VHH binders against Protein leg1b (leg1b). Designs and how they scored, part 14

Target 1, 342 residues: Protein leg1b (leg1b), of Danio rerio (Zebrafish) (Brachydanio rerio) (q4qrf7)
Amino acid sequence: AVVTENGLPIQWRKAPSDLSHLPISNTGVQVNPWVYSQRMTMLKMVINATNAYMSSMGPGEQENPLWSLPLQLGWKLKSGRLADPTPDSSSTCGSEASDPVCISPLSFFGCVNYYLSVLPFLAAVETGVVSSGGHQMLIQVPAEVAQDYCSSYSDCSTKHPNTMAKWHLFFQSLRQVSQSKESDFNKKDSILGLMWAAEEESIQTASGACTERQKLYSSPEVSFQQSSVNLGAFISAAHYHASIERSGKFMSHLPSRVLQEADSPPNIADLSTEENHALYMLSWMNSINQLLGGSLVDLWRKAMCSAQAREKGQAFLDDLILDPKFPGSSLWSIICVMSTSC
Short names: E, the ipSAE of ESMFold2; O, the ipSAE of OpenDDE; V2, 0.75 times the mean of E and O plus 0.25 times the DockQ between their complexes.

## First folded at step 4 (VHH)

Design c01 (framework vhh_7ocj_1; at its last look DockQ between E and O 0.01; V2 from the best seeds 0.00; counts 0 for: pae E 22.9 > 2, placed apart)
Fold by OpenDDE, look of step 5:
Order: structure tokens, then sequence, then C-alpha cells
Structure c01 (fold): chain B 342 residues (1-342), chain A 119 residues (1-119)
């Protein structure tokens, strides 16, 4: 899949760097996250505001682990996963050709991404990491599916207290961790741990809120959606350093289009070998985990017992997903071995 | 399912008037803004007029007071009164639903109605 444009997330440059152009009411700034550019702007603001705390990640702003979020959003757009999935839909939302580009409220991944964009943004604003300009942020919600979303920090905290708390903790801790006397290695791991805790919880929250949308997709796409959620657990546990480069590379192996009923990885004709492999591996992981009643993820979490172990875990995940020659059949045994090292 | 069905298009002489209608169904009409776009052959689709849920309107630069957009919530219909039509107004006119009550974002489109203005 195409996941970058000129080395940046899709339409990153088209998104404003701030929300100053948006309407300000007596109650606050009106943000519409269902406008692609505005959602991207929120993510952009979060990344820009956190760069100063991410020196332990490596040199340069590209090492900010939050880059996976806008990249994911871009991938979703590019692959058609922000579009209305309903058959014979006349909606143009989610189309790159639309101006402005919008996100369909019926898109599963659009829904999931909401919880990975709006919630962290609101938490960043609340904690003062992102400047609000003295205004409350008000989030627009689609009228017909308003129950699935929240409209403010307060509302989101009420509806999803655990998720918002984790984001709050992440942003609140950035300054403290970055200024600590710990090694860069430890700082990095700590920051990633906090970030992924929040992301993982967001994904879980989203899974619940967005699940009805799965009815609108093909079985293979639904399987992929579930596999993606499952992958999130592995990635999170490993404290994956989701730099722009690493994330981009990883995501480039994700499917470049919405899967159809006839699609069966690893033999999807119009997808690349890499895409087919990734799909197959994701499916395999999810299937095994399901078969084992979730114990695979638990074992993996156990194996990710130290920062060093997590680095190895990251490498393992890269190999698993990105190497078409990776022996998927060894997944269980490898994880078992890894777990014994803890 | 959201449906937008345009009507009222046709052939008219320059200087004439047309009233376009768009019947909306499949959603809560009053909760969304509406708009009219047009696309002439070889040209890009352009905004003609838009009306928010609150009745705020905006018009394309070429309208110059000639067109008026209105909405009838009771009938789930949006209207475009076009006066003083010129040959340059020849296009397919599309009705569109605003994605949200704000920001003039549009997601659903009708099939369009042909407006032809003869000299």
Amino acid sequence: as target 1 above (342 residues)
Amino acid sequence: QVQLVESGGGLVQAGGSLRLSCAASGYTFSSYGMGWYRQAPGKQRELVAAISTGGSTRYGDFVKGRFTISRGNAKNTVYLQMNSLSVEDTAVYYCAREYTPLYWQFDYWGQGTQVTVSS
C-alpha cells in the first residue's frame, strides 16, 4: 500500500498546522474530525507539540513515535477504507478526489481512527501539551451515529474514562520522563509504554464502538479488521517504535484496497506478494490467538518483559509481517522460546 | 439509504428562469445542510449554492445574486431558484448533502439534472 506522499502521511501538507481557521463559538473551537484535513491537523498538532519530548527516540522529528497515527489515517484514505462501505452508496466521503476530503461515519477504520486521533488530541490539549489558545475544543459528531462518539474532553472522559486517563497520563508524563536522569534507552521505553497503553486502550474502545460497522464489509475485510486489532496488542506489548520510517515501512505491506468477498490471502491476484504475506500472517496470528483463547497474546506479553526483550519483539514483528519468506508456522514456538527468556 | 433526487432542469432561453428541486430521503433532513453544485462539460464541479441547517447561505462567485437556495424541511427538499440564466450556466446541476451541520462539507450527491440555456 501507498502510505506516504513525499515521505509524509497522505495529504499531510494539505492539512493546516493549527485550527485557527476553524469557527470559534462562544463555547469553543468547532472541530470536525470527519473532515480529513481537520483530523490530520489534530494529529499534526499533537506530533509537533510532542517533538520536544521525544529526543530519546533518536535524532530528528521523524523519530516521534506518534507518526504512525497520521500514517494510518493516510493509509486508510489511500486504500479506500474511509469510504462508505454500503453497497451502491452515492457518498463521496473517503474519496481522495473529494474536496474537501471527508471520512464516512460508516467506515470501520475511520471509526477506529477517531479514537486514535480525537482522544489523544483532546488529552494533549487538556494537559497543555497542545495549545488551545484559551478555547475549549468541541468535536463535531455525525448526527446519525452520535452515540458512537464523544464531543469534548469532558464527554470523552465520561464515556471512556480509562482510555482518556491513559492518554492524559501519557501526555502528562512526557515532560517528566524527558527531563529525567534516566538513560535515553529507558526514557524511550517509558514513553513508548505510556503511548501504547493509551493506543491499545483506544483500539479496544473503538472495537466496541465500531463493531456494528463490520456488518457492512466483506468477510475477508472483517477478518482483516479483527486481525488488525489483534496485531495492535502485539505491537503495543512490544512498545513498537513507530517512527515515520518504521511505521511507513510496516504499513506499506498493508492491503492497498478494501478486501472483497472473493479475496483469499495469500492469493489475492492484484495485491503484492508483500501485501498478501502480511494479510496472511495477520490472519494466522489472529486465528491462532482465537484458537488458544487469547493465550497467544498473553504469552507474547509475558515475553515482552524488558526493554531489551521488547526490542527483539519489535524485530520479530517486522520479520513476521514484512518478510514474505518468514516461516509463519514457527510463530508459536518462537514466542514460546521468547517467553522463557523472561 | 440516503437518496437525493433532482428535478426541474431543462431547456431555457437566456434570461429565463428555472427552479430546481432536490428531494432528500433516507436520513434526518433537518440535521444536514444542503448544496447545489454544477459541472459543465470539460469543467470542474463547482459550488453553486449551499444552505446550512440554520439557514445560512453561500453562493458561488458567478451567481452574483441571480440564484437563491432555500430549503423546505417539511418536504425534505432543497430548492435552487435560478434567474437571469445565461449560456454559461449550462451544466449538470447536482444536489448534495452536507456531511455535518457545519463546515459546508458534502458527501452524498444526486444523479444530477441537466440545465441547458440557449442563446
Scores: ipSAE 0.015, ipTM 0.273, lowest interface PAE 8.5, mean pLDDT 91
Fold by ESMFold2, look of step 5:
Formats: C-alpha cells, structure tokens, sequence
Structure c01 (fold): chain B 342 residues (1-342), chain A 119 residues (1-119)
C-alpha cells in the first residue's frame, strides 16, 4: 500500500500545525475530528510537543515513536478504510478527492483511530504537554453514535478512566524520564513501555466501542480487523519502536483496499505479494492464538521480560511480517525467544 | 521553487558573537524541520544544529552550549545564534530543509554564508 507522501503521512502537509484558526468561545475551542485535517492536526500537535522528550529514540524527529499514528491514519484514508461502509451510501467521506476530507463515523478503523488520536490529544492538553492557550478542548461527536465516543477530557475520563489514566501517565512522565540519569537504551524502553501501555488500552477500549461497525464489512475484512487488534498485543509487549521508517515499511505491506467477500489470502490477485504475505501471516497468528485460547500472546508477553528481550522481539516481528520465508524461521524463532525468557 | 537564503555571515573577532539567518520560501515552512551545517576547507560537512517543527533541537558535539538554533514561523526564518566564537568555527555555514524527519536527512540547501573568526 501507499502510506507516505514525500516521507510523510498522506495529506500531512495540508494539515495545519495547530488549531488556532478555529473559533474560541467562552466554553472552549470546538474541534471536529471527523474532518481528516483536524484529526491529523491533533496528531501533529502531539508529535511536535513530544519531540523535545524523545532524544533517547535517536537523532531527529522521525524517531518519535508516535509517528505510527498519523501514518496509519493516512493508510486508512488511502486504502478506503475511512469511508462509510454501508451499502449504497452516497457519502463522500473517506475520499481523498473531497475537500474537506471527512471521516465516516461508521468506519471501523475511523472509530478505532478516534481512540488513538482524540484521547491522547486530550491527555496531552490536560498535562500541559500540548498548549491549549488556556481554553478547554471540546470534541464534536455525531449525535447518532454519541454513545461510542466522548467529547472532553472530563467526559473521556468518566467513560474510559483506565485509558485516560494511561495516556495521562505517559504524558506527565515524559519530562521526568527524558531528564533521568538512565542510559538512552533504558530511557527509550521506558518511554516506549508507557506509550504502548496507553495505546494498547485505547485499542482494547476501541474493540468494545467499535465492534458493531464490523457487521458492515465482509468476512475477510472483519478477519483482518481482528488480526490487526491481535498484532497490537505483540507489538505493545515488545515496546516496538515505530519510527517513521519502520512504520512506513510495515504499513506498505498492509492491504491497499478494503477486502471483499471473495478475497482469500494469500491469493488475492490485485494485491501485491507483500500484501498477501502480511495478510496471511496476520491471519495465521490470530488463528493460532485463538486455537491456543490466547496462550500464544501470553507466552509472548512473558518472553518480553527485559529491554534486551524486547529488542529481539521487535526484530522477530519485522521478520514475521516482512520475510516471505516465515514458516520455518519464525516458528523456531518463537521457540528460541521463549527458551531465553525469565 | 524551494529557496533558502542565508545571511549574517562575515568577519568576527575570537570570543565574539554572530547571528545567522535563513529565509525560506516556496513551501510550507512550519511543516518542515530545519538545520545548519558547516564545512571548513578540506573537511566534510558537519551538523551544527537542527530544529524540529515543534522546536526540539539537536547540536553537534563541538557546539558545547555556545550556539542556539531557533525558528520564527511567522517570518519563515531559521536562526543560529553563535557565541564565544573561536578560529575553529571558521567555515561556510549552510541552511538546510529536512527532506523527511528520517535520519536527519535534508533535501534542499542554501548557497552558504562565510563565517570567519580572526584571532
């Protein structure tokens, strides 16, 4: 799939760097995350504000581990995954050609991304990492799906207390961890651990809030959606450093369109060899984990018991998804990782 | 067209200060990181300072707290404040635009401004 424009997320350059152009009233700034550029701007503001604390990730802003979030939003746009999935819909949401580009509230991945964009943004503002100019941020929520979303830091904290607490902890901890006397290796692992704990909690929350949307998709697309959530558990346990380059390479293997009922990985004719391989491996991992009652994920989590083990786990995940020779090497690698665990 | 125009170079006495400016045009300045590099005769170009879109900064090891990079998004300009200059700082200083945030890679360069520090 196409996931970048000149090394940046899809339509990154069209998104303003802040929300100061929006009306400011006595009740706060009204933000519409169903406009693609505004959701992208939220992610841009979070990345820009956190760059000062990310020196342990390596040189340059591209090493900021939050880059995967705007990249996946761009991939969702490019692959048609922000569109209204209902049959015969006349909606233009999710079309790159529209201006402004909108995100359908009925999109599964648009729903999941809400929990990975709006919630961290509100927590970043509340902790002072992102400047609000002294105003409350009020998030527009469509009335027909209002039960699935929240509109302010206070509202989100009431509806999703564990998720907001983890995002709050991540942002409030950044300065302290970045300034600590630990090695860069340990600082990096700590920052990534806090970040992935928050991202995983968002994904767990979204899995509950967004599941009714899955009924609108083909069986192969729902399987991919489930496999993506399952992969998240592996990525988070490994404290995966999702730099812009690593995220871009991985996401380029993700399907470039919404899957249809007749699609059967790894043999989908209009998808690349790389896309078919990634779909097959994700499906295989999810199926094996389900057959084992979740114990594959549990064993992986136990194996990710140190910063060094997590670094090796990241390399395994790269090989698993990107290496077409997966079956022989990956099974042995899993066993080897488990044999060296605590 | 992307254009980067450096100014503020010249001759300065050791221990003195100099402020370099780089005026950028032809692109959305606030969406890109910016950097300063220098090259002395017979040496490779080396990083002096870089600044992200959000104001995060990096410095070459030789800077030792003497230089400060900043940006004025309203003026589409990046600055390098150079204090406590020594003869070793004599070089052509180049402004650069980040091509991607990946690996401190830069895709457009200015023509450079000469900085000469006399003893």
Amino acid sequence: as target 1 above (342 residues)
Amino acid sequence: QVQLVESGGGLVQAGGSLRLSCAASGYTFSSYGMGWYRQAPGKQRELVAAISTGGSTRYGDFVKGRFTISRGNAKNTVYLQMNSLSVEDTAVYYCAREYTPLYWQFDYWGQGTQVTVSS
Scores: ipSAE 0.000, ipTM 0.110, lowest interface PAE 22.9, mean pLDDT 83
Fold by ESMFold2-Fast, scan of step 4:
Structure c01 (fold): chain B 342 residues (1-342), chain A 119 residues (1-119)
Amino acid sequence: as target 1 above (342 residues)
Amino acid sequence: QVQLVESGGGLVQAGGSLRLSCAASGYTFSSYGMGWYRQAPGKQRELVAAISTGGSTRYGDFVKGRFTISRGNAKNTVYLQMNSLSVEDTAVYYCAREYTPLYWQFDYWGQGTQVTVSS
């Protein structure tokens, strides 16, 4: 049998139903509780989907879907089992033609945890909430922060820097299997869609039931109340953006009618298509802010509270949002400031 | 008011390259994601490439590594660089503006530009 890093056994026929078997760092930086909860929720969905799939197979037809991802990443199994990367062991993983990495179940779930921890930041990059740095820089910050909780997933980021496409394919395959066996598994096909399915479960209309995002956007009351940040607060954040040597960058994106109605949500029926899309954008950015543990205003205030941020405030935030060369560690610095009380 | 105008299509031999452009007007271009779709006779319209407001890109499986989408916010233009073209790339190519990033839907479309790849 194989054991976890903590000496606990893992059953190859079933993934753990709880997460207590994952080693969590006791000395690391405190991660945002919302990001951690999102990550844990999606990891649990993957575990549940995997176990449902395994339970649906006949004795002569059993294939572990978790094995497909390590093999696609070039990882090799020892005697049908996932094995830890052991570069200096006599029990090597690899072929003469290629040298794939072996992965243990603990390291595998560490990689899943890493992937799920970066989904909020990938969505932020895609929506333009944070435009500084490429995907790799933003991915690195969540991985570093999450690594303080679970060191075993570091192998995923260091050995396979471009793993996101393969993780996307893996989640798509698990979703398809689960939809046929277990209803209401994530029904969306993209990384952003997978993330939004999980978030939509926590968002409800005035009628109390989660519905299509477009229907939520067609209801101004619901769309402005889906997070703790109201439209006025978000417009204030946009004004702050415009004040930071951006030559009207964010404010130019907002129609004057939306800005006039900042203190009172407008009726969607009275808006032009462009104004309606501006409201969609504001609601979208509010949803991303929730995943980052607060409003843009709160993020700026927390950054400005630190001694470093106070003297470097504008340049620091401009580098984060506008400069694609800014190191990913700067996001980690902001996360550290946000996780520390001023 | 919103207008998308494609250009750069034409006839090219297999292995050649083309660069498509889409000039947008009537809205704040930098606030919206943009995409390219294609449709060949008798086939379903399919996603070629998409680019978000933040510059994140997405590609259809058959064009990944050969095509590159980019945007020039200062010029209100989205581009599609098409390299290593094959006969199977023959189609009408459409530029589209993102309706919402949540649903991968597009609300405004250009008239299309014909790309023909000869053997």
Scores: ipSAE 0.000, ipTM 0.104, lowest interface PAE 19.0, mean pLDDT 43
ESMFold2 (binder alone), look of step 5: mean pLDDT 84; pTM 0.861

Design c02 (framework vhh_7ocj_1)
Fold by ESMFold2-Fast, scan of step 4:
Structure c02 (fold): chain B 342 residues (1-342), chain A 119 residues (1-119)
Amino acid sequence: as target 1 above (342 residues)
Amino acid sequence: QVQLVESGGGLVQAGGSLRLSCAASGSIFSDYAMGWYRQAPGKQRELVAAITSGGSTRYGDFVKGRFTISRGNAKNTVYLQMNSLSVEDTAVYYCAAEYLPLYWRYDYWGQGTQVTVSS
């Protein structure tokens, strides 16, 4: 059995094959309350990392609208209101004894690399449902362990290098098993082995990373095209709530199809909590893109164009898997997770 | 595509030093995170050291203060300087390259180099 950092076993149970009883979000995706709770924990992690990064900036940079938008959205999301009469809340969102987050822009960038590389694992823990060989399992993870995953990633491994190395080694071991003809039967029974087994067929058939994520975590009714439609709504909302002066540069890099969607954004006060989470993540990624000289925006634009222009999107996803120059394999994974079963 | 070739392994006495090298070809080396892993007989493969494209490093608990990872982007090579070697460091050492690893296909491995430490 798989055990946690605290020596507690990870609990799991077989989930029903039919997920129709789960609540449906405004995005048309089925979500349960456990998924919402885990997503809130992930957002606290992202908010804390962003706050630590912002605290290292000079005065002019702190007033940059692109950097302030994720913090504003996180505050609104936490309070559930567009405006709160008591805005004197702490900038840190989390437990009283929150772990330190990344200290410098360089360390923050390191956090992004680790966060994105382990996002599929976090998604499996967050959804509480893993599909394997036609069977679905509900994963129960102790609250302290779920908190540790988020704290480790937001800390960029600088405070807990052994914990981050452990997770990286687990993904490394999983990749080795998936690449060989022989498999360790005992590894298939662990949480990481279940993720490997669920994705094995897609890997063998040369399916794209985004398609694999969707099959692993999405509701049976959610398709690649439906996910693309949901992403369009998030892009429109993000454009509407970004500062006009700074958001214009980001949107000017997008094709006219996407810009047309951005011209009719929804009112943020009417968005679901899930849509607000997606908007926060998109705004955060847009802010990080400034550190990468637009690399993420270029790939995100390419992904949206290909996803919306081509029903399958398979050739585009195959190209992304094999192209070492595209950091947006990471962005594509985040986009797929946000637009499916989240 | 990326091809990785390790060198510098061999037999060494306890307390000695070795410098492993891993030459990368076929892609833009500077964009890759590079790592060293090791596997002793009957044990699982474990992280020794890793270095990002930006130069940030991570080390396994048992090698901190003794091993140093570095990279030479001009020569497309990653290095592992191993000092104060003990019998417990005996293993096959593997070089690995990883861009931003969201999918296992980005993971490239060398064939490994044997390090044997005698008492």
Scores: ipSAE 0.000, ipTM 0.117, lowest interface PAE 18.6, mean pLDDT 43

Design c03 (framework vhh_7ocj_1)
Fold by ESMFold2-Fast, scan of step 4:
Structure c03 (fold): chain B 342 residues (1-342), chain A 119 residues (1-119)
Amino acid sequence: as target 1 above (342 residues)
Amino acid sequence: QVQLVESGGGLVQAGGSLRLSCAASGFTFSSYAMGWYRQAPGKQRELVAAISRGGSTRYGDFVKGRFTISRGNAKNTVYLQMNSLSVEDTAVYYCAADYTPYYWQFDYWGQGTQVTVSS
């Protein structure tokens, strides 16, 4: 197993200053007020449940990076909880966001994709290995967030060195999945790699006439390809944990391939700690999934493959085309279409 | 209310064959992925075979070439054809269903059917 060193790596201490907090890149498109109201209702439900979940944890559990660190990194917490959303007319906050924090649905899902992008970078920094060319471009950590993380990480490294090592192995696995190509099987051997493969299989078994899938996955730009990988990982992670939780048979339903990573006959006890931490980390995303009215994957497939949804949603997609390099925007657009199609 | 009912289990001699059936009700069968898992006494549950709504299949390494999963959407039934059975195939076999199984995790499970292979 890899053990994370106590304290901060030198490269983390040289971590980004003067860099963008999030990839806020969209066409400046305004959604109509009714659609925006639906999105804000769903966003408030997600934030409220996340805050309720975090509030239920004991003091020692709140120091566990599995529950609090991702929110602290990308989403500014107030009093140990997510800031309540305030309705705005824009999907992107203006320059005023630097003074009063202005949260839109686009910014929220941007934060989720920011977590999925920045966490592998933090894992690489902790191990002293920074990914270079040919890899998924990661969102730089804002200076104030890096300082907050350094304080939290130092505390966690001192109190829970093994947990921190396992946390960073989880982030490395997530990074490998986000960088995996269809022909790169070695990077897909982790549980996160299997989630990505399962999501791609689900997409491939759907109707070939799905306009939304073509818009999301047919971009020739590398940044859009990288964004779509992050989106797939997020959706798969959320649904995977929801499925395990609902079955009531935690770890007993893992596929034989994952179990066969053991040296002897398949045994759940021999699974890597990375997989155990991945399953726990996914509980936060599962809370998001549950409060959006069920499976995000179900909403995704309905939006992409339903003939009725396609006919009704086509005008919305033409008007609500968001920056294809920003995967949170694409996911939110689909949720918006589903909300207005009923 | 989702219900899965397995049948076709029993005692068979090594080298023999058996066909398991799983009758599904309470959901739109053609929209769900189906799977078979097994659990031997004192062992963890393991994937035997899975079939997607589109007909794509996956098999556990120990059953490849011997077992075949298939589905009959008109009958709301999934089948597992088991050939060249060995004593190591002795287990309780469970039918499973899910709209979107990731890592072949399934939400709905049957009660199981016993398969015993004698030497």
Scores: ipSAE 0.000, ipTM 0.121, lowest interface PAE 19.4, mean pLDDT 44

Design c04 (framework vhh_7b2m_4)
Fold by ESMFold2-Fast, scan of step 4:
Structure c04 (fold): chain B 342 residues (1-342), chain A 119 residues (1-119)
Amino acid sequence: as target 1 above (342 residues)
Amino acid sequence: EVQLVESGGGLVQAGGSLRLSCAASGYTFSSYGVGWYRQAPGKQRVVVASISTGGSTKYSNSVKGRFTISRDNAKNTVYLQMNSLKPEDTAVYYCAREYTPLYWQFDYWGQGTQVTVSS
């Protein structure tokens, strides 16, 4: 076994009032009702997809390692306005009483890859800061991007195409900065090295005044709700994953620290190609999960491991959703915003 | 100390049968799934069958209809009944404790038991 130095769960603090509408607001004594609704929908879809897969396989059907599993997460999309996410979970996106209007099925890996790829950009919007090689670079988040970020949490149905265009341009600008010699922001590989540096540095917001009472809807400034150590882990994991997607070699690009901390199943070299891929993906995802404080991989494992999950879906989902320290809670909030971007 | 000990291997003619046993100790057996794997000389180790904590079974396509996996939680033992054996079933057979009901994850292995099927 190996220990992760930064293995504590990543928890975004729930901020009352103005900050309650942000997708990253999942910690506290109770889960945000909107987040609960979305977790319910997503966990139900994961379990239903797993049940459908298990049922279709039948005993003695073809062997299906993790990477080849047809696990698909579909997002429940609603036509029309999203209700206020704070007071009433039954009128928010992803209510268990609602039928999906539109579902875009994504493979399990597609979902994880997507979230990890957007996390550093969402963090940059939240903080106004991009980190590289132990340096912090203040950026100006376009006011319309910050407003769309806040707005998409509450009502995105009529603004989706414009929001996505602005996000794309913002992401391109961040990518250009990361490749610039003149900036403190280097390429992704330099950012992956920040796992060590971020543990010792504080992230300063553009405004310098970040409290739980900050009003984001009236300001181009964004707040930082995550520790600098955890933000560094987000940025490193997201850029690492983006690198792996492009290279087609996920194990060979792991930072030494992440590789040392990865689960190493016995005799991986003795397994078939399919089993080797499944075990490599699991080891990689376990390493990333430890850095992020848990993720969809843990949820998928629980769905696969539990006969109760398949038989008593609602009770099982309640056990996972109602845990205020549920690993990956911040990802659920972000996923909801992205999945409800209509 | 977690241990998995396989037994029941041997030499058998094609069309014959063998029953493998895997005795587990050092942990709460009923809380974990168990899988049977095999490795032929010079080949990679591949999954044969698995059984979940709830008793749900899965088999590789090559052994379906011929092999049956079962467990006895009172005896902390997993069995693999092998019928209609073929020369291509010749391998060292291992049992492994699985972390999940899917058979690609395991944290402990037995030492293996040799099965040889002559034509």
Scores: ipSAE 0.000, ipTM 0.112, lowest interface PAE 20.0, mean pLDDT 44

Design c05 (framework vhh_7b2m_4)
Fold by ESMFold2-Fast, scan of step 4:
Structure c05 (fold): chain B 342 residues (1-342), chain A 119 residues (1-119)
Amino acid sequence: as target 1 above (342 residues)
Amino acid sequence: EVQLVESGGGLVQAGGSLRLSCAASGSIFSDYAVGWYRQAPGKQRVVVASISSGGSTKYSNSVKGRFTISRDNAKNTVYLQMNSLKPEDTAVYYCAREYLPWYSQFDYWGQGTQVTVSS
């Protein structure tokens, strides 16, 4: 465990039966200021990632956002079969012969942001089966995503079931890795660094917003600041953490000389501040999703489906970040209200 | 497709210095660990240094204290500063990015840049 500058412990992970650390109802209890700042930063990053994904979607050529993901990971899709993640040793030289069609980099970025911010935090998972060339392919995709998101997502999962299955397993792995390394997230110096980074960002945002806030609320379109989810930090932390977790398997695929040196992989305690921050936030978001009974994605879906809800939600979150005097309980109160069925 | 381009090689005298650059097209380069490798004539390709996206570095014992790896994510570029060069450092130097351990893919090897140290 770690404490803030005020001597209060940070509450970053709790079972659903212990909700005293989160102001989910109007209890009049405030959260620690450092925890409050980090929560606000996390929520804004996730909402920004969701908005970026939606902005990347459009008519025409962007119908298959998942096509670029296999290329980045060396994937090859097989007609009528579940994809083999390692490419075949093809005798045909040329990118066109062995590589699937690739969509634009903007669509790829939006797709990855979506999977990073939404898919790994869903509690429910359903297995679907899709026929392709007489072979049934397994699709493991969160039920809420499969049922509620746009026809483009459903179309993509139907056309590319093996891609969906592999990305689901990858994000499952991210959650398991972050949870299995709980002791490293409780290292005092690392946690203090994360809290200070979140606080610095919140203070800087508040101090810089006195003239921009009124313009934001009076504009026909309300947009977030130019802060977005740090995809690099999340993916880098996942790669580094997975490398430590699977050092034996990872090393088997490196050039033979690296294996011959038999260097010990670095332990997770050597992660950078940025990597620790990304893993902490992934773990924290998973905990929030569990505390909300798996409703985190539903909250964003409701916000995104209504122009009024999106503007009000974004403006409210910006207001809380820009005015640090708002109690932490207000954040969770509005989130719960937005998720409540009328 | 993402491409890696190595540059900065050349001919130097023993004790001299060179800085190699590895540039990539595409924002995903900043999301990966990147390594420098070298291959001398008639020998296998061996690791020299690596750097994670977060800046953690690792060096081969043969270059520790002489070589420094760094990155500039704004330029999608990774550098290898080579000091106190020795004739045994003569090789073609390559850079490669590392995929997820799950996929075990090493892709987008560059064309390499020749380093020759006079003796």
Scores: ipSAE 0.000, ipTM 0.098, lowest interface PAE 21.5, mean pLDDT 41

Design c06 (framework vhh_7b2m_4)
Fold by ESMFold2-Fast, scan of step 4:
Structure c06 (fold): chain B 342 residues (1-342), chain A 119 residues (1-119)
Amino acid sequence: as target 1 above (342 residues)
Amino acid sequence: EVQLVESGGGLVQAGGSLRLSCAASGFTFSDYGVGWYRQAPGKQRVVVASISTGGSTKYSNSVKGRFTISRDNAKNTVYLQMNSLKPEDTAVYYCAKEYIPLYWEFDYWGQGTQVTVSS
């Protein structure tokens, strides 16, 4: 994998506890504060666990390939500590050696979502606990099953075994540091308990299942939040493979009024970094959503429904599964859901 | 819960025709693409035909020109009209629901319906 440089504009390099720096907020769309608060809590816990893990390493241990994964996501350290995602945290950074600790919002959310996506299988190996219908059950899980988190896409681990092995070991190491000897996944105050709750929420969002919780959230903000998670995964795929042709196909399905008011999709070659490309695409898509009165997801689906686009889309999504720049997209959660069965 | 129930299979002589049906429940049928797959004894399961929410169709080369996929959203049903059947078409035929519109994979499978074509 390649180390991802944090080249985002300074306003979008600030800790994600400030909603004004998120693309969906910048388009005038409100996000659900409760969902955002839960994600920030999980992100803080992941950062604290990672800091503890890194601090436990001796000088030579930091050359271990497992330790390099946070760096591949653009994480930066100062005296062995990661950036604190609070509003008052220093987020000023650049290529200078004296710059403060810095990490991009996309790298934070990517890592958190990926951790959440693999956690049920790591939990099953250690305790025999798995989720079924949104509820935890005690089940005996063979070790070989836990090694294949992508059972519905068995080629995934075969094509990218080193990346899968590194993430598996990384999160097992974080678990050893952050979990008390007597912790369980149902404890609300434990890092694993909260990460499990968030993983369940991610699965519910990705599957589109109607739950009692979703029935309580009938607001446009919640619907947009769920759509934006799916759009984030899609935008990452479009960016990764140079999205110009795919965006062109989407544009052909837009109503003429929207075409008159919308900007052309961004030229990826003109953007400074891969992360910046993804943020600009997300912002553009959110602007289109506003012009469509919130029906973007439905219209995007229609654009992708040709036989040729289907074959193309399959290749894009396969590449996204193990992309270290976007490992925690909602797509990873969807794959984990599809691999869970009795 | 999502359910897909196939029907219409049977024994037919080469050159004959069959119409398969798949009745769907437990989801908003008009919001998802659906497809037909088949598996012959000792072989892997392969795609036969698929139809999108907008009615766009795709066929495998082995059945193109002989099979026609269609859908009836009012009845929550997808059909496979099979003409000019060959012994090579002998297989268990499965109906599948698209998991996510953007993912292009089918995740829910029916029990299947057996099609046997005699020489």
Scores: ipSAE 0.000, ipTM 0.112, lowest interface PAE 19.0, mean pLDDT 46

